# Ledger of designs, part 191: miniprotein binders against q9bqp7

Target 1, 240 residues: q9bqp7
Amino acid sequence: VPQNWFPIFNPERSDKPNASDPSVPLKIPLQRNVIPSVTRVLQQTMTKQQVFLLERWKQRMILELGEDGFKEYTSNVFLQGKRFHEALESILSPQETLKERDENLLKSGYIESVQHILKDVSGVRALESAVQHETLNYIGLLDCVAEYQGKLCVIDWKTSEKPKPFIQSTFDNPLQVVAYMGAMNHDTNYSFQVQCGLIVVAYKDGSPAHPHFMDAELCSQYWTKWLLRLEEYTEKKKNQ
Below, E stands for the ipSAE of ESMFold2; O stands for the ipSAE of OpenDDE; V2 stands for 0.75 times the mean of E and O plus 0.25 times the DockQ between their complexes.

## First folded at step 19 (miniprotein)

Design Jv2 (at its last look DockQ between E and O 0.97; V2 from the best seeds 0.00; counts 0 for: SAP 70.991 > 70)
Fold by OpenDDE base, look of step 19:
Structure Jv2 (fold): chain B 240 residues (1-240), chain A 102 residues (1-102)
Amino acid sequence: as target 1 above (240 residues)
Amino acid sequence: SPEEIKRRVVRLILEAYKYEDYGDYEKAAELLIRAVKLARELGNPKLLASALFLLVEAFYEMGRYEEAAEVARELVEVAKKLGDKLMEDLARWLLEEIEEER
């Protein structure tokens, strides 16, 4: 049990989506401050086993590609991910706010991969928006808050070259999603609450993306794990 | 040539990765032992560390804990000489895991 337990859901916020669908999705800028990001917390609290597996993978890739080839590979992966998120933001943004859509951004296997998921996405409330949990003292940048199949979700878009058919294959992504949910639910910049999460794994080859839906119960389970990671991070920083 | 030896070491380690993927740790260990020898002869500490790193896993998965510990200890020293703190820390962790299985 976390020593510093805090609820993922805010009892002061109504579960009912306030009927005012904001005509424009929220986009709160991320402020760079001393407050750790969700990503930083997760990276600094990886298990030794997780670090081992990542290093094993890295060592293999460097042997296959060479050091320069590996740097190029990682740069390309990062760029592809960034372009994918930019394309999704463009697609999910209202037409009136659409800057000149670079048509080239829309021509990707990843975008093709998520088309069937996008059909079930509606009621976009936030895109690339910062969240802050004031009490637990962490920040994050969430990808999307929207309705998926009629349920309001924090949606996290991931790119993969390999199939990830199971949520367990998404490593710490569920923790990231619930961290964003918990922060948003207690961030004063947001007037609504989310109870569900969605991880979408998009594939480079355009094969159908895998949606990993997280109901309120599953979110609560991962929230406990997130709190433990946050405590571990806090303890590590006190000892530095 | 040193460059040919280097390529051979790389091939041996990459082949060992494939055998480990198939669960053939014995064959992986055999290849890695050769890779370690060649990397030492070449005087390439990076390749030596890479080979040792994977060899610890192979021996551990085979239940050859004494040999795994020996390799892990060497990896600590190689990583320390390289200034690779991550690899040093991982090697120390592997030693701890091996000792718990003894």
Scores: ipSAE 0.780, ipTM 0.957, lowest interface PAE 0.6, mean pLDDT 92
Fold by ESMFold2, look of step 19:
Structure Jv2 (fold): chain B 240 residues (1-240), chain A 102 residues (1-102)
Amino acid sequence: as target 1 above (240 residues)
Amino acid sequence: SPEEIKRRVVRLILEAYKYEDYGDYEKAAELLIRAVKLARELGNPKLLASALFLLVEAFYEMGRYEEAAEVARELVEVAKKLGDKLMEDLARWLLEEIEEER
């Protein structure tokens, strides 16, 4: 139970974008400051079990690939993720026509994997945009805000080499989504709020991506868990 | 040769990972006991730590808590010698989990 509960939704804010919203999605730049990021909070509050599982995986990979092979593998995974996000930003931006010059960027299994999801995405309001929660003092960079099957969502795009058909398989990704949502809903750079989330897991081989929709009730449940992680981080910081 | 023995240790540990994936902790432990012995004979503390790390889990899942604790205590000392703080902290945490079961 959080000691300092704060609501995820802002009652002063409409869940409908106003009619004067620009045709170009928002892209608020990320400020470098002392305020911790969502990913930093989650990284620093991992349970011992989570740390054990990650180390178990790392040890196995190093044995399979060798030290240098593992470094190359992780670098390639990072690069593939970066290229995937760049391609999605290009595809979802109405002013971007990168098809001719960035054909290799658009030709990947991950992009093929999400095609069926993208057909259900419309009304893009933000892409690769910073969010800040002034009251709770954390910052993030959300991937996308758009409608998915008629519901305005914070959308988080993930690449994976393992199938993740259930939301529980995505570890802390739901916490990341609700943290971004809460920050956006209380950030003066945004004139509207979002009550739903979507995690999309794309696959390298082009297999159909798994969407994980989060309605407002589910988002509220994960918000409570996020608040506990933020509290844990804050207490850890005080004791250093 | 030392390099052939090293490759054999790596193969034993990787085979043990596969058996643990299927829940066959008895077979995994048999492979890891051999890997630990060979890693000690090589004087390779990094491979020794890798084998001990997985062996703790195997004994724990089998309910062999005294043996799991012995392996975890050795892992603490090997991790300290390597200067591997993360492994040391994990090994100490594993010891605490095992001692709760006693």
Scores: ipSAE 0.728, ipTM 0.938, lowest interface PAE 0.7, mean pLDDT 87
ESMFold2 (binder alone), look of step 19: mean pLDDT 88; pTM 0.876

Design Jv3 (at its last look DockQ between E and O 0.90; V2 from the best seeds 0.77)
Fold by OpenDDE base, look of step 19:
Structure Jv3 (fold): chain B 240 residues (1-240), chain A 102 residues (1-102)
Amino acid sequence: as target 1 above (240 residues)
Amino acid sequence: SPEEIKRRVVRLILEAYKYEDEGDYEKAAELLIRAVKLARELGNPKLLAAALFLLVEAFYEMGRYEEAAEVARELVEVAKKLGDKLMEDLARWMLYEIEKER
């Protein structure tokens, strides 16, 4: 049990999506401060087993590609991911911002991969928006808040070269999603609450993306795990 | 040539990765033992560390804990000499996990 328990859901916020479809999705800028990001917390609290698996993969890739080849590969993966998120932001933004759509961004296997998911996405409330949990003292940049199949979700878009058909194969992504949910639900910049999460794994070859839906119960389970990771991070920082 | 030996070491380690992915740790260990020998002869500590790193896993999965521990101890020393703190920490962790099984 976390020592510093805090609820993922805010009882002061109504569970009813306020029917006012915001005409424009929220985009709160991320402020650079001393507050740790969700990503930083997760990276600094990885288990030795997780570190081992990543290093094993890295060592293999360096042997296959060489050191320079691996750097190039990593750079390309990062760039592809960035372009994918930019394309999604453009697609999910209101039509008035469409005039600046780089058509080249839309021509990707990843965009093709998520088309069937995008059909079920509506009511976009936030895109690339910062969240802050003031009490638990962490920040994050969430990809999207929208309705998926009629349920308001924090949506996290991931790129993969390998199939990830199970949520367990997404490593700490569920923790990231619930961290964003918990922060948003207690961030004064947001007037609404989310109860669900969605991880979408997009594939480079255009094969259908895998949606990993997280209901309120599953989110609560991962929230407990997130709190433990946050506590571990806090303890490590006190000892430095 | 040293470059040919280097390529051979790399090939052996990459083949060992494939065998480990298939669950054939015995075959992986055989290849890695050869890779370790060649990497020592070549005097390439990076390749030596890579081979040792994977060999610890192979021996551990085979239940050969004494040999796994020996290789892990060597990996700690190689990583120290390289200044690779991450690999050193992982090698120490692997050694700790191996000792729990003894």
Scores: ipSAE 0.735, ipTM 0.942, lowest interface PAE 0.6, mean pLDDT 92
Fold by ESMFold2, look of step 19:
Structure Jv3 (fold): chain B 240 residues (1-240), chain A 102 residues (1-102)
Amino acid sequence: as target 1 above (240 residues)
Amino acid sequence: SPEEIKRRVVRLILEAYKYEDEGDYEKAAELLIRAVKLARELGNPKLLAAALFLLVEAFYEMGRYEEAAEVARELVEVAKKLGDKLMEDLARWMLYEIEKER
């Protein structure tokens, strides 16, 4: 159990949409500071087992591709992920610049993969938007806040080249989602809150993406685990 | 030629990865012992570290903890020579986990 428990939900906020829909989705700019990001906290608190599995994968890839081949591979994966998120932000934006979209940006297996998910997404409230938890002292950049099948969710988009990639199973994506959720729910830049999460795993070959829905109870369970990771991170920084 | 021997070491390690994926740690260890010997004779500490790293796991998973510990100690020294702090820290952690089982 965390020493400094804090609730994930804000009892003084509603998850109901504003009556004067539609609104332009929020895009709060990320301001770099000394407060750690969600991804940094998670990276710095990986278990030794997780670090071992990542290194095992990296060593195998270098043997298969060579060092230069591995660098090219990782650069391409990063670029594909970046293009995927840019495409999704463009698709989900209600602005007139829709006709200014780069059609090459929309041509990817990953975008095809999520089409059936996008049919169930509506009421977009935030895109690529910064969140800050002032009390717990962490920041993040969430991908999307929107309704999925009628439930307002923090939505995180993930890319996968294989349906069963070992590396993705090593990292705990639910902690990232609930950390963003908790920060957003207590960030004065936002007037509403979210009680559900969604992780969408898109596939390079265009195969149908897998949605992983998290209701409020599951989010609360992962929130406790996030708080433990944040405590661990804070303790490590005290010893530096 | 040295390049042919290097390619053979790489193939042995990659085959060992396949056998470990299938749970056949005995076959993986056999291949890795050969890879370690060739990498040591070749004088290639990077390939030696790669082979030792996987061999520690193979012996550990088989319950051959004395042998796993010996391999892990060698991996610590090879990682130090390479200046590979991540691998050195992992090798020390693996050694610690092995010692808990002894």
Scores: ipSAE 0.724, ipTM 0.938, lowest interface PAE 0.8, mean pLDDT 86
ESMFold2 (binder alone), look of step 19: mean pLDDT 90; pTM 0.900

Design Jv4 (at its last look DockQ between E and O 0.80; V2 from the best seeds 0.76)
Fold by OpenDDE base, look of step 19:
Structure Jv4 (fold): chain B 240 residues (1-240), chain A 102 residues (1-102)
Amino acid sequence: as target 1 above (240 residues)
Amino acid sequence: SPEEIKRRVVRLILEAYKYEDEGDYEKAAELLIRAVKLARELGNPKLLANALFLLVEAFYEMGRYEEAAEVARELVEVAKKLGDKLMEDLARWMLEEIEEER
């Protein structure tokens, strides 16, 4: 049990999606401060097993590609991910911002991969928006808040070269999603609450993306795990 | 040539990765033992560390804990000499895991 328990859901916020479809999705800028990001917390609290697997993979890749080849590969993966998120932001933004759509961004296997998911996405409330949990003292940049199949979700878009058909194969992504949910639900910049999460794994070859839906119960389970990771991070920082 | 030996070591390690992915840790270990020998002869501590790292896993998965521990101890020393703190920490952790299985 976390020592510093805090609820993922805010009882002061109504569970009813306020029917006012915001005409424009929220985009709160991320402020650079001393507050740790969700990503930083997760990276600094990886298990030795996770570190081992990552290092094993990295060493193999360097042996296959060489050091320069691996750097190039990593740069390309990062660039592809960035372009994918930019394309999604453009797609999910209101039509008035469509005039600036780089058509080249829309021509990707990843965009093709998520088309069937996008059909079920509506009511976009936030895109690339910062969240802050003031009490637990962490920040994050969430990809999207929208309705998926009629349920308001924090949506996290991931790119993969390998199939990830199971949520367990998404590593700490569920923790990231619930961290964003918990922060948003207690961030004064947001007037609404989310109860669900969605991880979408997009594939480079255009094969259908895998949606990993997280209901309120599953989110609560991962929230407990997130709190433990946050506590571990806080303890490590006190000892430095 | 040293470059040919280096390429051979790299090939052996990469083949060992494939065998480990297939669950054939015995074959992986055989290749890695050869890779370790060649990396020592070449005097390439980085390749030596890579081979040792994977060999610890192979021996561990085979239940050869004494040999796994020996290799892990060597990896600690090699990583320390290289200044690779991450690998040193991982090698120490692997050693702890091996000792728990004894």
Scores: ipSAE 0.789, ipTM 0.957, lowest interface PAE 0.6, mean pLDDT 92
Fold by ESMFold2, look of step 19:
Structure Jv4 (fold): chain B 240 residues (1-240), chain A 102 residues (1-102)
Amino acid sequence: as target 1 above (240 residues)
Amino acid sequence: SPEEIKRRVVRLILEAYKYEDEGDYEKAAELLIRAVKLARELGNPKLLANALFLLVEAFYEMGRYEEAAEVARELVEVAKKLGDKLMEDLARWMLEEIEEER
């Protein structure tokens, strides 16, 4: 239904590794911020129902914690997410020695939560790496590209408390993954492509994380929805 | 005292959230009607908006659409007085959703 459809996959690329030389994971710096990021597009195109659920949750939390308590809570959630991503990058990068020095970074429920997932992850190709879709004009910073149970995936790591604190992350997670996938598959900084996605929801109490695998067909379905959100974003900018 | 009434309103709203988690919208509405009354007596438009916001949902989920619409219209006016554009837009959207059901 998008006005300007564009394919998620690149027929000129293979997802098979070229194993002639062991490569360190790619980490492309984020260099351009004048075009919209994936997260900016998604935030600016939230439905009224998403906004309602977020406001409902926020009001309840403020009543429970007070405004200062809510501010501290959200600050701590952000910090925990940042530390979780730093820990995962360290664990998944064989050249990082910070893991040995930062024992507290590795001692979290979130890290315990994902252990059973990490044992199925191999062949890490990218970590915390920028992607740009040159034709569709958007950027992102993907968490990880690696094999999960033998299938090369864009992997997105999410933290969650019970109940989940952000409804956007629940509704938009698949769109974020496919947007990164489409950008990576058409970004000249990458020589390969990815046809599968994985969303991993980790829990603070160390409960086993939930993997949400996305095969190529499912990715294509969400790609169409991403294109609609990008189109909606562009329309809003034209009317400003 | 105003502080005791404020604490009572907050407790009523939070208890209503708990009943909504359990799917008991009838009990939630009973608590919220009391919270609305006390918030008006207190003269606290922020707490009044909080109570009205959840009450719209409770009536809507119960299928009491005429009552939900009445509460939503009041929420629009309270949000306007607060200068809370987000809540005003949400209240108007909720009113539109309710009117589609009638």
Scores: ipSAE 0.719, ipTM 0.939, lowest interface PAE 0.7, mean pLDDT 86
ESMFold2 (binder alone), look of step 19: mean pLDDT 88; pTM 0.886

Design Jv5 (at its last look DockQ between E and O 0.93; V2 from the best seeds 0.00; counts 0 for: SAP 74.775 > 70)
Fold by ESMFold2, look of step 19:
Structure Jv5 (fold): chain B 240 residues (1-240), chain A 102 residues (1-102)
Amino acid sequence: as target 1 above (240 residues)
Amino acid sequence: SPEEIKRRVVRLILEAYKYEDWGDYEKAAELLIRAVKLARELGNPKLLAAALFLLVEAFYYMGRYEEAAEVARELVEVAKKLGDKLMEDLARWMLEEIEEER
């Protein structure tokens, strides 16, 4: 139970676009500052079991590839993720100049993997856009805000080499989604709010991506867990 | 030669990972005990830590908690010699988890 509870939703906001909404998705720039990012909070509050599993995996990979091979592998994974997000931003943007980039960027298994999801995505409101929670003092960079099967969602795109058919297999990803959602709903740069979330796990071999939909009730449950992680982060930093 | 011993230690640890994937912790432990012995003889603390790390897990899931604790205590000391704070903290945490089962 968090000591400093704050609501995820803003009762003064609507999920419907107003008459002055722009025709181009929002892209609020991320500013360098000293307040923690969502990913930093989550990284610094991992359970010991999560840290153990990561180290176990890392040790195995280093034994298989050697230290230099592992460094190259992790660099390649980072670049593939970056290209994937760039491709999705291009695909979801109304900019015609990116058509040629789209053809080259579309040549990846991850993009093939999400095609069936993209057919259900419409009404893009934000792409690669910064969010800040003014009261709780954290910041993030969300991937996408759009309608999925008619429901406005904060959408988080993930790449994976292993299947993740259940939301529980995504560990902290639901916390990341609701943290972005809560920040967006209380960020003065946005005029609307979002009550649903979607995690989309894409696969390198092009296998159909797994969508993980989060309705408002599920988002509220994960929001409570996010608040606990944020409190844990704050307490750890006070004692350092 | 030292290089042949290194390759053998790496092979033993990787095979132990495979047996753990299959749920055969008894076979994994047998391989890791050999890997630990060879890594000590080689004087390679990084390979020794890698073998000890997986061996703690194997003994723990086998319910051999006293042996798991002995391995975890050695891992703490090896991690300290390496200056590997992450591994040291993990080894201490594993030891605490094992002690709660005993």
Scores: ipSAE 0.719, ipTM 0.937, lowest interface PAE 0.8, mean pLDDT 87
Fold by OpenDDE base, look of step 19:
Structure Jv5 (fold): chain B 240 residues (1-240), chain A 102 residues (1-102)
Amino acid sequence: as target 1 above (240 residues)
Amino acid sequence: SPEEIKRRVVRLILEAYKYEDWGDYEKAAELLIRAVKLARELGNPKLLAAALFLLVEAFYYMGRYEEAAEVARELVEVAKKLGDKLMEDLARWMLEEIEEER
């Protein structure tokens, strides 16, 4: 049980979308603060088993590609991910902001992969927007807040070269999503709350993406795990 | 040539990865033992560490905990010499896990 329990949902915020929902998605800039990001917390609180598996993979890749080849590979993966997020932001943004759609960004297997998911996405509330949890002292940049199949979700877009049909195969991604949810639900910059999460795993070859929907109950379960990771991070920093 | 030996070591380790993926840890260990020997002869501590790292895993899954511990201890020393703190920490952790299974 977390020592510093805090709710994921804010009872003071109504689940009812206020009719005055801005037609334009929120894009709050990330402020460079001493406050740790969700990503930093998760990276620094990985289990030895997780670190082992990553190192095992890295060692294999270096042997296959060489050191320079591995660096190139890593750079390409990062670039592809960045371009994918930029393309999604462009697609999900209102048409009036679509001035400079680089058509080349839309021609990717990843974009093809998510087309069936995008059909079920509506009511975009935020894109590439910063969230801050003032009480728990962490920040993050969420990809998207939108309705998926009529449910308001924090949506996290992931790229993968390997199938990830199960949410368990997404490692700490569920923790990232709930961390963003909890922060958003208590961030004064947002007037609404989210009760659901969605992880979308897009594939390079254009095969149908896997949606991993997280209902309120599952989000609550992962929230507890997130709080434990945050506490671990905090303790590690006090001892550094 | 040293370059040919290096390529052979790399090939052996990569082949061992495949065997481990298939659950054939015995065959993986056999290949890795050869890789360790060649890496030592070559004097390449990076390849030696890579081979040792995977060999610990193979022995662990075979239930050969004494041998796993020995290899892990060597990996700690190799990692120290390389200045690879991550590998050193992992090797120490692997030792702890092995000792818990004894």
Scores: ipSAE 0.764, ipTM 0.952, lowest interface PAE 0.6, mean pLDDT 92
ESMFold2 (binder alone), look of step 19: mean pLDDT 89; pTM 0.890

Design Lj1 (at its last look DockQ between E and O 0.93; V2 from the best seeds 0.00; counts 0 for: pae E 1.7 > 1.5)
Fold by ESMFold2, look of step 19:
Formats: structure tokens, C-alpha cells, sequence
Structure Lj1 (fold): chain B 240 residues (1-240), chain A 82 residues (1-82)
């Protein structure tokens, strides 16, 4: 139980009628400041068990590839992830055609992998957009806010070369999603809120992506875990 | 305080592996525990769990070992206290 519990949803937040063009997704720029990001909080508060598992994986990869091979591998994985996110932003943008202009971005197994998910995505409200929690003082950059099968979600896109059939296979990704959700729900740049989350794991070989839907109850459970991680981070910074 | 448990298993196929992982996650819940992380690689899985007491962790570990021995499959269960 966190020492300073705070709700993930904003009870005062309501939808407003708009006269603007809602077909253009929000893209709020990320600010460079001292307020911690979600990813920094999570990386700095990993448990000894999480660190052990990551180190175990790293040592196996170095044994197989060598140190230089591992560096090249991780660089390529990062680039593939970056290109995947760029492709998805392009595909989901209302100003871009999905056909010939996106041909270079569509030449990956990861994009093939998510096609069946994209059929169920509509009503894009935000893409690659900054969020800030006004009270808890953290910031993030969410990938997408859109409807998935009729439910408005914060959607996080991930690439993987290994199967992730269980939400427990996605490490801290559920914490990222709920942290972004909580921030968006308490960010004055947004006039709406979101109650659900979605993690989509895409595969390099084009195999069908695994969606991990998070309803409001599951989001609340992970929100509690996020608050504990943020609290731990805050305590560590006080001692530096 | 939480009791950490690592379970490493392998199975003849990914389909059998996923079913065994589900059964282990259910056994953990029956002992008041929680599944924290599941790593799948080929026909092998590593499962990281917490249980509320050392007594429940050891009972869970023995039931997991019994389950996989009945199936004729290899398992390693390590109970660690934080």
C-alpha cells in the first residue's frame, strides 16, 4: 500500500462539446525538465529480481554473440523499434495515405504482425503525445490514445522477438500504461480521460501480435504498483 | 515480507508449455501468491512469483514439483527470501 495514494481517474473530468476538428490527433511536445519521466522512474526502481533476470538474459546473449555482436544487436533492436513507432504514427495519422507514401515504413514483419489489431483501432485522439501528472509530478510520452474494439485506450506498442502471450511477460509495460493513463487524466492539456489500457506486442517474423487489454479494474491494480515505484524513486532522489 | 519463488520448466511443445504455465499461475493464486513475470523461450519458461509466507512458498514449490514429476517433465523451483 502506497503511503500517498492518489486515484488514477479524475472525478472532475468530463467530456466537452467541441467545435474544433477532432480528427486531428493531439501531439503535445515533451518538455526537457527536472521532473522525472515514467521510464526513468521504472528503470531506477527495478527490483533485485528484475535486475537478475535482465542480467541473465544479457549474459546469455553475450555468450552467443560476443560483446561487439551484442552491442550491434541492441542497436538494431532500438532502430527497429523506432522505425516501428514511426510507421504506426504515419499509418494512424489522418493526413497520410496508408498506401504508397508509407511503402518504406510498411516493409517490416512488425507492421504485418499488427495488421489484425489495427482493424480494431479507430477514433485516434493522440499520437506520440506528452503527458504530465500535475499533482504527482511525473511526465511521459505516450504512443497512442484510440478506441480498441470500442474502448478508449492508452495504447503502447512494443516489438519482440520472443512470444509474450501473457501480460506478465511484458515486464513493466503495464506500469508504463497506467502511469501514462493517470498522467493524461490529470493533465490540463487534455479535456477527456481514459479508463482502459492496451499493450500490443508485435513480432519480427510477422506472426499475429498479442494484444493485452487492461480494463479499469486491472488498470487500478497496476496503478497501485506504479504509485509504489514512484514513491520509491522519490525516496531515492531525496538520499542523493 | 514477500517470499520470491523462481520456477523453470520445459515442455515437449509450446502448447503444453502454455498450459503448464497457466496451471502454475493458478496454483500460486490458490496459495495466496502472485505471478510477477513469465519468460517464454522456445519450449522453456521461467516464472517469477511471490508468496505471502515461507510456509506457503514451500507448499507451493512442492506442489509444482509434484505436478511436473507426474507429467514426466523437468522443473527447478527456487524459494528465495528478500
Amino acid sequence: as target 1 above (240 residues)
Amino acid sequence: SKIWVYVTIDAPSPEELYEIVKRIMMLAREHGGETIYVEIEGNEALILLTLPTEELAEKFAEEVRRLLEELGLRVTVTVERE
Scores: ipSAE 0.532, ipTM 0.845, lowest interface PAE 1.7, mean pLDDT 86
Fold by OpenDDE base, look of step 19:
Structure Lj1 (fold): chain B 240 residues (1-240), chain A 82 residues (1-82)
Amino acid sequence: as target 1 above (240 residues)
Amino acid sequence: SKIWVYVTIDAPSPEELYEIVKRIMMLAREHGGETIYVEIEGNEALILLTLPTEELAEKFAEEVRRLLEELGLRVTVTVERE
């Protein structure tokens, strides 16, 4: 049980879209502060077993590709991910901003992969927007806040060359999503609340993406795990 | 302290693999455990699980081995003792 319990949901906010919400998605810039990011917290609090699995994967890839090949591979994966996020931001942005759509960004297997998910996405509230949890003292940059199948979600887009049919295949991504949810729900820059999460795993070959929907109950479960990771991080930093 | 368990599976097809992974995940829950991570590559899967006690981990491991042997599947179950 977390020592510093804090709710994921804000009782002072409504989950209903207020008519006063701007039609334009929010894009709050990330402030580079001493405040740890969600990603940093998760990376610094990985279990020995998680580290082992990542190292095992890395070593296998190096054996297959060589050291230089692995570096190139990693760089390409990063670039592909970035382009994918840029393409999604362009797609999900209001039409008036679409004048600069690089058609080349839209011609990817990853974009093809998510087409069936995008059909169920509407009511975009935020894109590439910073969130801050003032009380718990962490920040993050969320990909998207939108309605998925009529439910307002924090949506996290991921790229993969390997199938991830289970939410457990997404490693710490569920923790990232709920961390963003909890921060957004208590960030004064946002007037609304989210109760659901969605992880979308897009595939390079254009095969149908896997959506991992997280209802309020599942989000609450992962929130507890997130709080424990945050406490571990905080304790580690005090001892340094 | 949680007991960590690694399960590696080789299946004849991805579809069969997914079903077996689901069964193992359910079995872990029945033993009071949790699935932490699932890696899938081709017809192979690696499952990382936690169990609350060594006794439950060993019982789980035996049950997984029995289940997969009965199905004629290749399986490796490793219980990590901290």
Scores: ipSAE 0.789, ipTM 0.926, lowest interface PAE 0.5, mean pLDDT 91
ESMFold2 (binder alone), look of step 19: mean pLDDT 83; pTM 0.812

